# Ledger of designs, part 30: miniprotein binders against q9bqp7

Target 1, 240 residues: q9bqp7
Amino acid sequence: VPQNWFPIFNPERSDKPNASDPSVPLKIPLQRNVIPSVTRVLQQTMTKQQVFLLERWKQRMILELGEDGFKEYTSNVFLQGKRFHEALESILSPQETLKERDENLLKSGYIESVQHILKDVSGVRALESAVQHETLNYIGLLDCVAEYQGKLCVIDWKTSEKPKPFIQSTFDNPLQVVAYMGAMNHDTNYSFQVQCGLIVVAYKDGSPAHPHFMDAELCSQYWTKWLLRLEEYTEKKKNQ

## First folded at step 21 (miniprotein)

Design Qi1
Fold by OpenDDE base, fold request of step 22:
Structure Qi1 (fold): chain B 240 residues (1-240), chain A 100 residues (1-100)
Amino acid sequence: as target 1 above (240 residues)
Amino acid sequence: SPEMKKELVQSIEWLAKEVEELLRMGDPWYAIWMARMAVDFAEDTGDPELIAKVELLLAEALIKAGDPRAREIIEKAKKIAEELGSPELIEEVEKVRKKK
């Protein structure tokens, strides 16, 4: 049980959009403060086993691709991910901001992969927006807050080039999503709360993306795991 | 090195426990993902018994998700168990098959 328990959901916020919610998605800039990001917390609290498996995977990839080939692969994965997020932000943004759509960003297998999911996405509330949990003292940048099949979700978009995904991108994905949810639900910049999460894995070959939906119950279970990771991080920092 | 092999086996066993926990939590999708990773690393060990064990965990996750690919994985685990001549593994395979 976490020593510093905090609820994932805010009882003071309603799930109902206030009629005053702006039609434009929120895009709060990330402030570079001394506050740790969700990603930093997760990376610094990886288990010895996770670290070992990642290193083993890296060594195997270097053996297959060579050192330079692996660097190129890693750079390409990062670039493709960035372009994919930029394309999604452009697609999900209101039409008035769409005049500068780089058509080249839209011509990707990843965008093709998510088309069937995008059909079920509506009511975009936030895109590439910073969240801060004031009490628990962490920050994050969430990809998207929107309705998926009529349920308001924090949506996290992932890219996979191979059927065997980049192992680093697979560990702790549910924890990242619920960390963003919990932060948003307690960030004063947001008037609403989210109870569901959605992880979408897009494929480079354009094969149908896989949606992983997390209901409020599952999110609550992962939230407990997140709190434990945050406590571990805090303890490690006190001892440094 | 023998030490690296030991650490690999321990890490795979850790993944197996994570899969079991995910199944308990009611997240068969993420359980499948983690189990596939466990299978991939188990193949690197060359230990047929370990491979069969993690294949069975993958099969359990697939069954809970209602994924038809569970059949293929069960048959793979069965073949390994038969090749090893392990009555215990054969019994475990049959237990998983009965969950479908």
Scores: ipSAE 0.777, ipTM 0.904, lowest interface PAE 0.7, mean pLDDT 90
Fold by OpenDDE base, look of step 21:
Structure Qi1 (fold): chain B 240 residues (1-240), chain A 100 residues (1-100)
Amino acid sequence: as target 1 above (240 residues)
Amino acid sequence: SPEMKKELVQSIEWLAKEVEELLRMGDPWYAIWMARMAVDFAEDTGDPELIAKVELLLAEALIKAGDPRAREIIEKAKKIAEELGSPELIEEVEKVRKKK
């Protein structure tokens, strides 16, 4: 049980958007400060087993691709992920950002992969927006807040080159999503709250993306796990 | 190395516990994902008994998700159990099959 329990949901916030919610998705810039990011917390609190599994995966990939090949692979994965997020932001943004929709960005297998998910996405509230949990003292950059099948979700988009999700990108993803949810629900920059999470794994070959929907109950369970990771991080930093 | 194999086995056992917890939490999809990873690492051990046990865990996750692929995985585990001649493993296969 976490020593410093804090609720994931804010009872003072309504789930119903106020009719005055701007039609434009929020995009709050991430301020770099001494506050740890969700990603940093998760990375520094990985178990020995998680670290071993990732290292073993890396070694297998190096054996298959070579060291230079693996570096190239990692760089390409990062670039593809970035382009995919940029393409999604362009698709989900109501304002045609004047940047000529690089038609090439929209022709990716990843975009094809998520088409069936995008059909169920509406009511976009935030895109690439920073969240801060003032009490628990962590920050993050969430990909999207939107309605999925009529439920307001924090949506996290992931890319996978293989029909199997990448270990590195998906291992703590549920914790990342609920961390963003909890932060947003208590961030004064947001007037609403989210009760659901959605992880979407897009595939490079255009095969149908996999939606991992997390309801409020499941999010609450992962929130407890997140709080434990955050406490572990805080303790490690005090001992440094 | 024997040390690497030991660490691999320990990591697979950890994954198995995580899968069981995820199933208890009611997240069968993420359980399937972790179980598939556990299978991939079990194959690296070359231990057929370990592979079969992890395959059965994957099958349990698939069953809870209502995924029809559970049948194929159960049959794979059954084949391994029969090849090993392990009555205990055969019994475990049948226990998982009954959860369908």
Scores: ipSAE 0.725, ipTM 0.883, lowest interface PAE 0.7, mean pLDDT 89
Fold by OpenDDE base, fold request of step 22:
Structure Qi1 (fold): chain B 240 residues (1-240), chain A 100 residues (1-100)
Amino acid sequence: as target 1 above (240 residues)
Amino acid sequence: SPEMKKELVQSIEWLAKEVEELLRMGDPWYAIWMARMAVDFAEDTGDPELIAKVELLLAEALIKAGDPRAREIIEKAKKIAEELGSPELIEEVEKVRKKK
């Protein structure tokens, strides 16, 4: 049990969209400060087993691809992920803010992969927006807040080149989503609350993306795990 | 090295516990992902008993998700259990099969 328990949901915020929410998705810039990011917390609190498995995976990949091949692979994964997020931001942004859609960004297997999910996405409230949990002292950059099948979700978009996702990008994904959710729900820049999470894994070959929906109950369970990771991080930093 | 093998086994056992926890939490989707990873690493050990155990966990996750691939995984685990002549593993396979 976390020593410093804090709720994921804000009882002061109603689930009802305030009619006054701007039609334009929020895009709060991430400020680099001394406050740790969600990603940093998760990376620095990996278990010895997670670290071992990641290293083992890396070694196997190097054996398969060579060292230079693995570096190239890693670089490509990063670049493809970035382009995918840029394309999604362009798709999900209101038409009036559409910079000239680089048509080339839209011609990806990843975009094809998520088309069926995008049909169920509406009511975009935030895109590539910073969240800060003022009390728990962490920050993050969330990909998207939107309605999925009529439920307001924090949506996290992932890319996978292989049917087996990149292990490093998949560890603790549920924790990342709920960390963003909890931060947003307590960030004064946001007038609304989110109770659900959605992880979407897009595939390079255009095969249908897999949506992982997390309801409020499941999010609450992962939130407890997140709090434990945050506490571990905090204790490690006090001892460093 | 024998030490690395030991650490690998321990890490797989950790993954197995994580899968069980995810199943308890009601997240079969992420349980499937973690279980597939456990199977992948268990295959590197060459320990058929360990492979069968994590395959059964994968099968349980697949069953909870309503994924038809559970059958194939159960049969794989059954074959391993029979080849090992392990009555305990055979019993566990049958327990998982009954959850389907």
Scores: ipSAE 0.779, ipTM 0.905, lowest interface PAE 0.7, mean pLDDT 90
Fold by ESMFold2, look of step 21:
Structure Qi1 (fold): chain B 240 residues (1-240), chain A 100 residues (1-100)
Amino acid sequence: as target 1 above (240 residues)
Amino acid sequence: SPEMKKELVQSIEWLAKEVEELLRMGDPWYAIWMARMAVDFAEDTGDPELIAKVELLLAEALIKAGDPRAREIIEKAKKIAEELGSPELIEEVEKVRKKK
């Protein structure tokens, strides 16, 4: 139970965007300052069991690939993820015309994997956009805010070559999403709010992506867990 | 080493506890992802009882998600339970099978 409860939703903010909302997705630049990022908070509050399992996974990969092979593997995973996010931003941006799209960027198993999901995505409000929780004092960079099957979501895009290829990111992904939701809902750069989350896992071989939808009730439960991690982080920094 | 295996087992049991919480929260899809990770680590232990226990947890998550692949996982756990001759594990397998 967090000692300092704070709601994920902002009662002073509309559930629906008004008619004067911009038609171009928001892309608020990330401005690094003294306050911590969501990923920093989560990394600094891993349990000893999470750390042990991550190290175990790393050692297994190093045994299989060698030190240099592991470094190359992890670099390729991050590069593929970066290119995937760039492609999705291009696809979802109304500023891109058909002639301006890089065809090589769009030729990916991951992009093929998400096509059936993209058919259910509409009303894109934000892409690769910074969020800041003005009261709780943390920042993040969310992938996308759009409607999925009629429900406005913070959407997080994930790549997978096989189950959990980089396990650190899989332990806390729902906490990351709800932290972004809470931040956006209390960020003065945004005039609307979000009640749902979506994590989309795309596959390198083009197999149909898995959509993980989180309704408002589930998001509230993950929000409580996020608040505990933020409290742990704050307490650790006070003792330094 | 034996000490490292014991810490691995304890970490897998911690992970299984997290999967159970995800199921209580009503998030069987994320529970499946975490349970698959737990099974992968459990196979490294060579501990058949732990492997079967975590496979049953994966099966429970698959059942809650409506995923028919639960059948295959239950059969794997059943085979292990029968080879071990563990009445307690056999009962656990049947308990999960009836939920399907």
Scores: ipSAE 0.761, ipTM 0.896, lowest interface PAE 0.8, mean pLDDT 85
Fold by ESMFold2, fold request of step 22:
Structure Qi1 (fold): chain B 240 residues (1-240), chain A 100 residues (1-100)
Amino acid sequence: as target 1 above (240 residues)
Amino acid sequence: SPEMKKELVQSIEWLAKEVEELLRMGDPWYAIWMARMAVDFAEDTGDPELIAKVELLLAEALIKAGDPRAREIIEKAKKIAEELGSPELIEEVEKVRKKK
């Protein structure tokens, strides 16, 4: 259990939309900060077993592809993920917020893969938006906040070339989502809050994306694990 | 390397404990993702008892998610248990099979 519990949900904040805001999704800019990011906290608190398994996976990829081939592979995976996120932001934004239409950005297997999920997405509240937990002092950049099948979710988009997830993103993805959720719920830049999460794994070949819905109870359990990781991070920095 | 194989086995066992926790939390979908990774690493060890144990854990996760692919995984683990003649492992296979 964490030494100091802090709730993921903010009881002073409504679950309903803020009627005073325009319908344009929020995009809070990420600022330079001395406080840690969610991804930094998670990277710095990996167990020795997580580190070992990641390195073993890397060694096998290098044996298969060669060292230069592995570097190209990881660079291409990163670029495909970046392009996928850019395409989704474009699709989910009003047309007038885009300077130019790019048909090549919208033509990908990953976009085809998520079409059935996008039909269930509505009420987009935030896209590629910074969040800061002003009490627990951490920051992040979330992909999307929108309704999925009528439930307001923090949505995280992932790309995969195979049904198996990319190992680096497998260990802690639910913790990342709930950390963003808690931060948004306690960030004065946002007037609404969210208690559900969605992880969407899109496939390069256009196969139907795999949605992973996390309800409020499941998010609360992952939140406890996030708090432990943040506490561990803080203790490690005291010993440097 | 014997030391690298020992650490691999320990890391797979750690991963299996993580899968069990995910099942207790009620997240069989994420448990399936993690269990598949455990099976993939376990196959590299050449340890048939370890392979069968993590396959049974994957089958348990598939059952809790309502995924019919559990049937094939249980049968694969059953064949390993019979070849080893391990009473403990045979009992574990039957325990998981009854959960269907």
Scores: ipSAE 0.776, ipTM 0.909, lowest interface PAE 0.7, mean pLDDT 85

Design Qi1
Fold by ESMFold2, fold request of step 22:
Structure Qi1 (fold): chain B 240 residues (1-240), chain A 100 residues (1-100)
Amino acid sequence: as target 1 above (240 residues)
Amino acid sequence: SPEMKKELVQSIEWLAKEVEELLRMGDPWYAIWMARMAVDFAEDTGDPELIAKVELLLAEALIKAGDPRAREIIEKAKKIAEELGSPELIEEVEKVRKKK
């Protein structure tokens, strides 16, 4: 249980559309700042078991691919993730041209993998947008805020190959999502709040992605875990 | 090495406890993801009892998600339990099978 509890939801905010909201999705630029990012906090608070398993996975990949092959593999994974996020931002933004969207759809099995999910996405409120928790003092860059099957969600897009690639950065994707949610709900750049999360893992071969929906109750449980990680991070940096 | 195997087993046991927590929280989809990682690492240990234990945990996560692939995972764990001749493990397999 955290020493200093803080609520994930803001009772002074609504989760429904506001007439003053822009018709174009918000894209708040990420500011260079001294306060920590969500991903930095999670990376710096990995357990020794998480670190060991990640290093063992890396060594198995290096044995298979060689050191240079592994560097190329990780660079390609990063590039494909970046291209996927750029394609989704273009597809979900009403400002993009028809030709650009068609090109991106033709180039990636990942885009085919999420087509059935995109049909259920509407009311896009934010794309690739910075969030800051002004009280707890952390920042993030979320992928998307939109309605999924009528529920407003913080949506996180991930790529995965078949067979199953191992995640290199953290084991903590749901914590990342709820940290963004809490920040958005307490960020003055946003006039609304979000109570649900969605994690979508897209597959390179185009196989249907699975939508991992997190309702408000589940998000609250992950929020408690996030608060513990943020507290651990703060104590670690205080002692350095 | 024996030292590396010991650390691997400890890390897999930690991961299995995380899967159990995810199931208690009501997130069987993420529990499946984590359990699949546990199975993948457990195969490196060469410890059939550990492999069967994490396979059964994966099956529990699949059952809670309503995923019919739990059946093939249960059968894999059953084969391991029979090869070991472990009455305790055979009982665990049957308990998981009945949760469907």
Scores: ipSAE 0.783, ipTM 0.910, lowest interface PAE 0.7, mean pLDDT 85

Design Qi12
Fold by OpenDDE base, fold request of step 22:
Structure Qi12 (fold): chain B 240 residues (1-240), chain A 100 residues (1-100)
Amino acid sequence: as target 1 above (240 residues)
Amino acid sequence: SPEMAKELVQSVEWLLKEVEELLRMGDPWYAIWMARMAVDFAEDTGDPELIAKVELLLAEALIKAGDPRAREIIEKAKKIAEELGSPELIEEVEKVRKKK
């Protein structure tokens, strides 16, 4: 049990969208503060086994691609991910902001892959928006808050080039989503709360993306795991 | 090195425990994802017994998710168990098959 237990859901916030649904998705800029990001917390609290497996994977990839080939591969994965997020932000933004759609960003296998998911996405409330948990003292940048099949979700978009995912993108994904949920639910910049998470894995070849839906119960279980990681991070920082 | 080989086995065993926990939590999707990774790393060990154990856990996750691919994975694990002549592994394969 976490020593510093905090609820994932805020009882002071109603699940009912206040009728003043902003017509425009929230985009709160990330402030570079001394506050750790969700990503930093997760990276610095990886287990020895996770670190070992990532290194083994890296060594295999270097053996296959060479050192320069692996650097190029890593750079391409990062660039493709960035372009995919930019394309999704453009797609999910209100039409008035669409005048500057780079059509080239929309012509990707990843965008094709998520088309069936996008059909079930509505009521976009936030895009590329910063969240801060004031009490637990962490920040994050969430990809999207929208309704998926009528349920308000924090949506996290992932890219996969191969059926075998990039191992770095597979560990702790559920923890990242619930960390964003918990922060948003307690961030004063947001008037609403979320109870569900959605991880979407898009494929480069345009094959149908895989949606992983997390209900409130599953999110609560992962929230406990997140709190333990946050405590571990805090303890490590006190000992440095 | 023998030390790296040992650490790889230990890391695969850790992944197996994570998969079991995910199954207990009721997240068969993420369990399948982690189990597939465990299979890939188990294959690097060259330990057929470990590979069979990981395959069986993947099969269990697939069964819980209602994924028809569970059948193929069970048959793969069965073949390994038969090749090893391990009565214990054969019994474990049959236990997983009965969960389907």
Scores: ipSAE 0.769, ipTM 0.899, lowest interface PAE 0.7, mean pLDDT 90
Fold by OpenDDE base, fold request of step 22:
Structure Qi12 (fold): chain B 240 residues (1-240), chain A 100 residues (1-100)
Amino acid sequence: as target 1 above (240 residues)
Amino acid sequence: SPEMAKELVQSVEWLLKEVEELLRMGDPWYAIWMARMAVDFAEDTGDPELIAKVELLLAEALIKAGDPRAREIIEKAKKIAEELGSPELIEEVEKVRKKK
């Protein structure tokens, strides 16, 4: 049990989206502060077992691809992920804000993969927007807040080149989502509350993306785990 | 090294516990994801008993998710258990099968 319990949901915020649907999705810039990011907290609090498994995976990949091949692979994964997020931001942005859609960004297997998910996405409220939890002192950049099948969700988009997930992107994904939810729900820049999470894994080959929906109950359980990771991070930083 | 092999086994056993927790939490989807990873690492150990255990846990996760692929995984685990001649593993396989 976390020593410093804090709720994921804000009781002061109504579950009813205030009807002021901002016509434009929020895009709050991430300020580089001394405040740790969600990603940093998760990376610095990996278990010995997680670290070992990641290193083992890396060694296997190097054995398969060579050192230079692995570097190239890693760079390509990063670039593809970035382009995918840029394409999604363009797709989910209002038409008036659509800079000339680089049609080339839309011609990816990843975009094809998520088409069936995008059909169920509506009411986009935030895109690539910074969240800050003022009390718990962490920040993050969330990919998307939108309605999925009529439920307002924090949506996190992931890319997978292989049917087997990239191990680095596999660990702690639910924790990342709920960390963003909890921060958003307590960030004064946001007037609404999110109770659900959605992780979407897009595939390079265009095969149908897999949506992982997390309801409020499941999010609450992961939130407890997130709080423990945050406490561990805080303790490690005090001892350094 | 023998030390790395031991650490790998321990890490796989840790993953098994994580999968069990995810199943308890009611997240069969992420349990499947983690269990598949556990299978992949268990195969690197060359320990058939460990592989069978991980496969069974994957099967449980698949069953909870209503995924038809559970059948194939159960049969894989059964084959391993039979090859090992482990009555305990065979019993575990049958327990998982009865959940489907």
Scores: ipSAE 0.768, ipTM 0.898, lowest interface PAE 0.7, mean pLDDT 90
Fold by OpenDDE base, look of step 21:
Structure Qi12 (fold): chain B 240 residues (1-240), chain A 100 residues (1-100)
Amino acid sequence: as target 1 above (240 residues)
Amino acid sequence: SPEMAKELVQSVEWLLKEVEELLRMGDPWYAIWMARMAVDFAEDTGDPELIAKVELLLAEALIKAGDPRAREIIEKAKKIAEELGSPELIEEVEKVRKKK
């Protein structure tokens, strides 16, 4: 049980978006400060087993690709992920803010992969927007807040080159999503609340993306786990 | 090294516990995801018994998710159990099959 319990949901916020549907998605810039990011907290609190598995995966990949090949692979994965997020931001942004859609960004297997998910996405509230939990002292940059199948969700987009789970992108993903939810729900820059999470895994070959929907109950369970990770991080930092 | 092999086995066993927890939490999708990872690492051990155990847990996750691929995984585990001649493992396979 977390020592410092804090709710994921804000009882002071209405679950109903106030009628002022912002015509434009929020994009709050991330302020770099001494406050740890969600990603940093998760990375610094990985279990020995998680670290070992990641290292074993890396070693296998280096054995298969060589050291230079692995560096290239890692760089390509990062670049593809970045381009995918940029393309999604462009797609989900209102037409008026459309910088010239680089048509080349839209011609990817990942974009093809998520087309069926995008059909169920509406009511975009935020894109690439910073969230801060003032009480729990962490920050993050969320990909998207939108309605998925009529439910307001924090959406996190992931890319996978292989139908097999990419270990680095799958560990603690649910914790990342709920961390963003909890922060957003208590961030004064946002007037609405989210109760659901969605992780979308896009595939490079254009195969249908996999949606992992997390309802409020599941999010609450992961929130408890997130709080424990945050406490562990805080304790580690005090001992440094 | 034998030490790394032992550590790998322990890590797979850890993953199995995580999968079981995810199933208890009611997240069969993420359980499937983690179980697939566990299969990949179990295969690296070369331990057929461990592989079969992981496959069975993956099958349970697939069953809970309503995924038809559970049948194929159960048959894979069954084949391993038969090859090993393990009555205990065969019984476990049949228990999982009955959950479908």
Scores: ipSAE 0.770, ipTM 0.898, lowest interface PAE 0.6, mean pLDDT 90
Fold by ESMFold2, look of step 21:
Structure Qi12 (fold): chain B 240 residues (1-240), chain A 100 residues (1-100)
Amino acid sequence: as target 1 above (240 residues)
Amino acid sequence: SPEMAKELVQSVEWLLKEVEELLRMGDPWYAIWMARMAVDFAEDTGDPELIAKVELLLAEALIKAGDPRAREIIEKAKKIAEELGSPELIEEVEKVRKKK
């Protein structure tokens, strides 16, 4: 149903998992430019219903916590997410030791929550690395590329304080992952490609994280939905 | 307000269709996450037929994911369907109940 379909995978690249090697994971810096980020595209193409439900959720939280309580809550969620990503980058980086990182950064419920996932993660190829799709004209910053249970994945790490996730990420997280995947697969800074995705939801109380694995077929289906959102974004910009 | 209540119902119905699509795509795990959110908003509508429909969709997603908690959800939907006296909803409950 997108008018201008483009493939998620690059036939000129290997579709096999990378062999383990001692190379340092890629960390391509994010270039600031006029082309849109994945998150900007998704935010600006939310449906009327998505916007309504998000606002209703916010108002319910404000009723429960008060306006100041809600601001404190959201600031704390952001800080915890930032510290979680810092801890994971430290754990997954071959150049760092635990003594060279804040040991209290590694002592959190979220880190405990993902331990069983990390046992199955190997062959880290990229950490906190920029991707750019030059043909489709969008950029992103992916969390991690590594093997999970022997399959090379774009891995996205999420935090959750309650059984229900932060509502913003619930709508579009798989689209975000496949957008990063498609960009990486057509980005000249990368020499390999990835066919699978993994979304990991970690819990503040240390409960076992949920690994949501997306195989190549599922990624292709979400890719079609991403292309529709990107087309919608592009059309909106033509009319401005 | 009446306008806000109507928009809430429409938005839950939109969520219901999104969950159905996720199930058709073969992504029951993400469908569970979306369906739980849909249940939460459906309860705010006070519309028992809509609540039961969303609960059944959550149960279907749980069944596809192999999660035994589907049984409790089916029983909740069954109770609502019987109280409404809706033959179509009762039939839908039974179809889902017969699945694993």
Scores: ipSAE 0.771, ipTM 0.900, lowest interface PAE 0.7, mean pLDDT 85
Fold by ESMFold2, fold request of step 22:
Structure Qi12 (fold): chain B 240 residues (1-240), chain A 100 residues (1-100)
Amino acid sequence: as target 1 above (240 residues)
Amino acid sequence: SPEMAKELVQSVEWLLKEVEELLRMGDPWYAIWMARMAVDFAEDTGDPELIAKVELLLAEALIKAGDPRAREIIEKAKKIAEELGSPELIEEVEKVRKKK
């Protein structure tokens, strides 16, 4: 149980009818900040078992690929993920210059994998946009805020080279999403509120992605777990 | 090493508890993703009792998600339980099969 509970939703924020889509989604720049990011909090509060399993996976990969092969593998996975996010931002953005730059970015199995999901996405409100929880003092950079099947969601896009989840993206993805949600709901740069989350894992071979939808009740349960991780992080910082 | 083998088993047991929590929270889809990872590491242990337990938990997650692939997973766990001759595992397999 967290010692300092804080609600994920902001009751003071106006709920308005679904207005016309903005002409340009919000993209709040990430600025230098002394407060921790969501990803740093999660990385610094991994359990001993999470750390062990990640290291075990890494050593198995090094045994199979060699150290240089593993470095090349991880670099390629990072680049593919970066390219995937750039392609999605281009697809979801109305800007003409992004449209012209996305031809090579659009040609991937990952983009094929999410096509059926993208058909259900509309009302894009934010893309690659910074969030800050001004009370709890953490920051993040969320991928997308848009409606999915009529529900406004914080959407997180992940890549996987096969249908099985990869260990680095598996343990804490829902916590990352709800942390961004809580921050957005308490960030004065945003005038709207988001109550649902969506995690989409795209596959390199183009196999259909699965949309992992998290309704408000489920988000609230993950929020409690996020608050515990943030408390643990804060306690570690006091001891340094 | 023997120490690493023990830590692997303990970490798989931790994963089982995480999957059970996800099911209690009502997130069977994320439970499936975590359970599949747990199967991968359980197979690495070479411990058939642990493998069967993780497979059964994966099957429970699949059932809660309404995924018919649970049948295949239950059959895999059944074969392991019968090869071990474990009455407890056989009983656990039957309990999960009845939920299908």
Scores: ipSAE 0.783, ipTM 0.909, lowest interface PAE 0.7, mean pLDDT 86

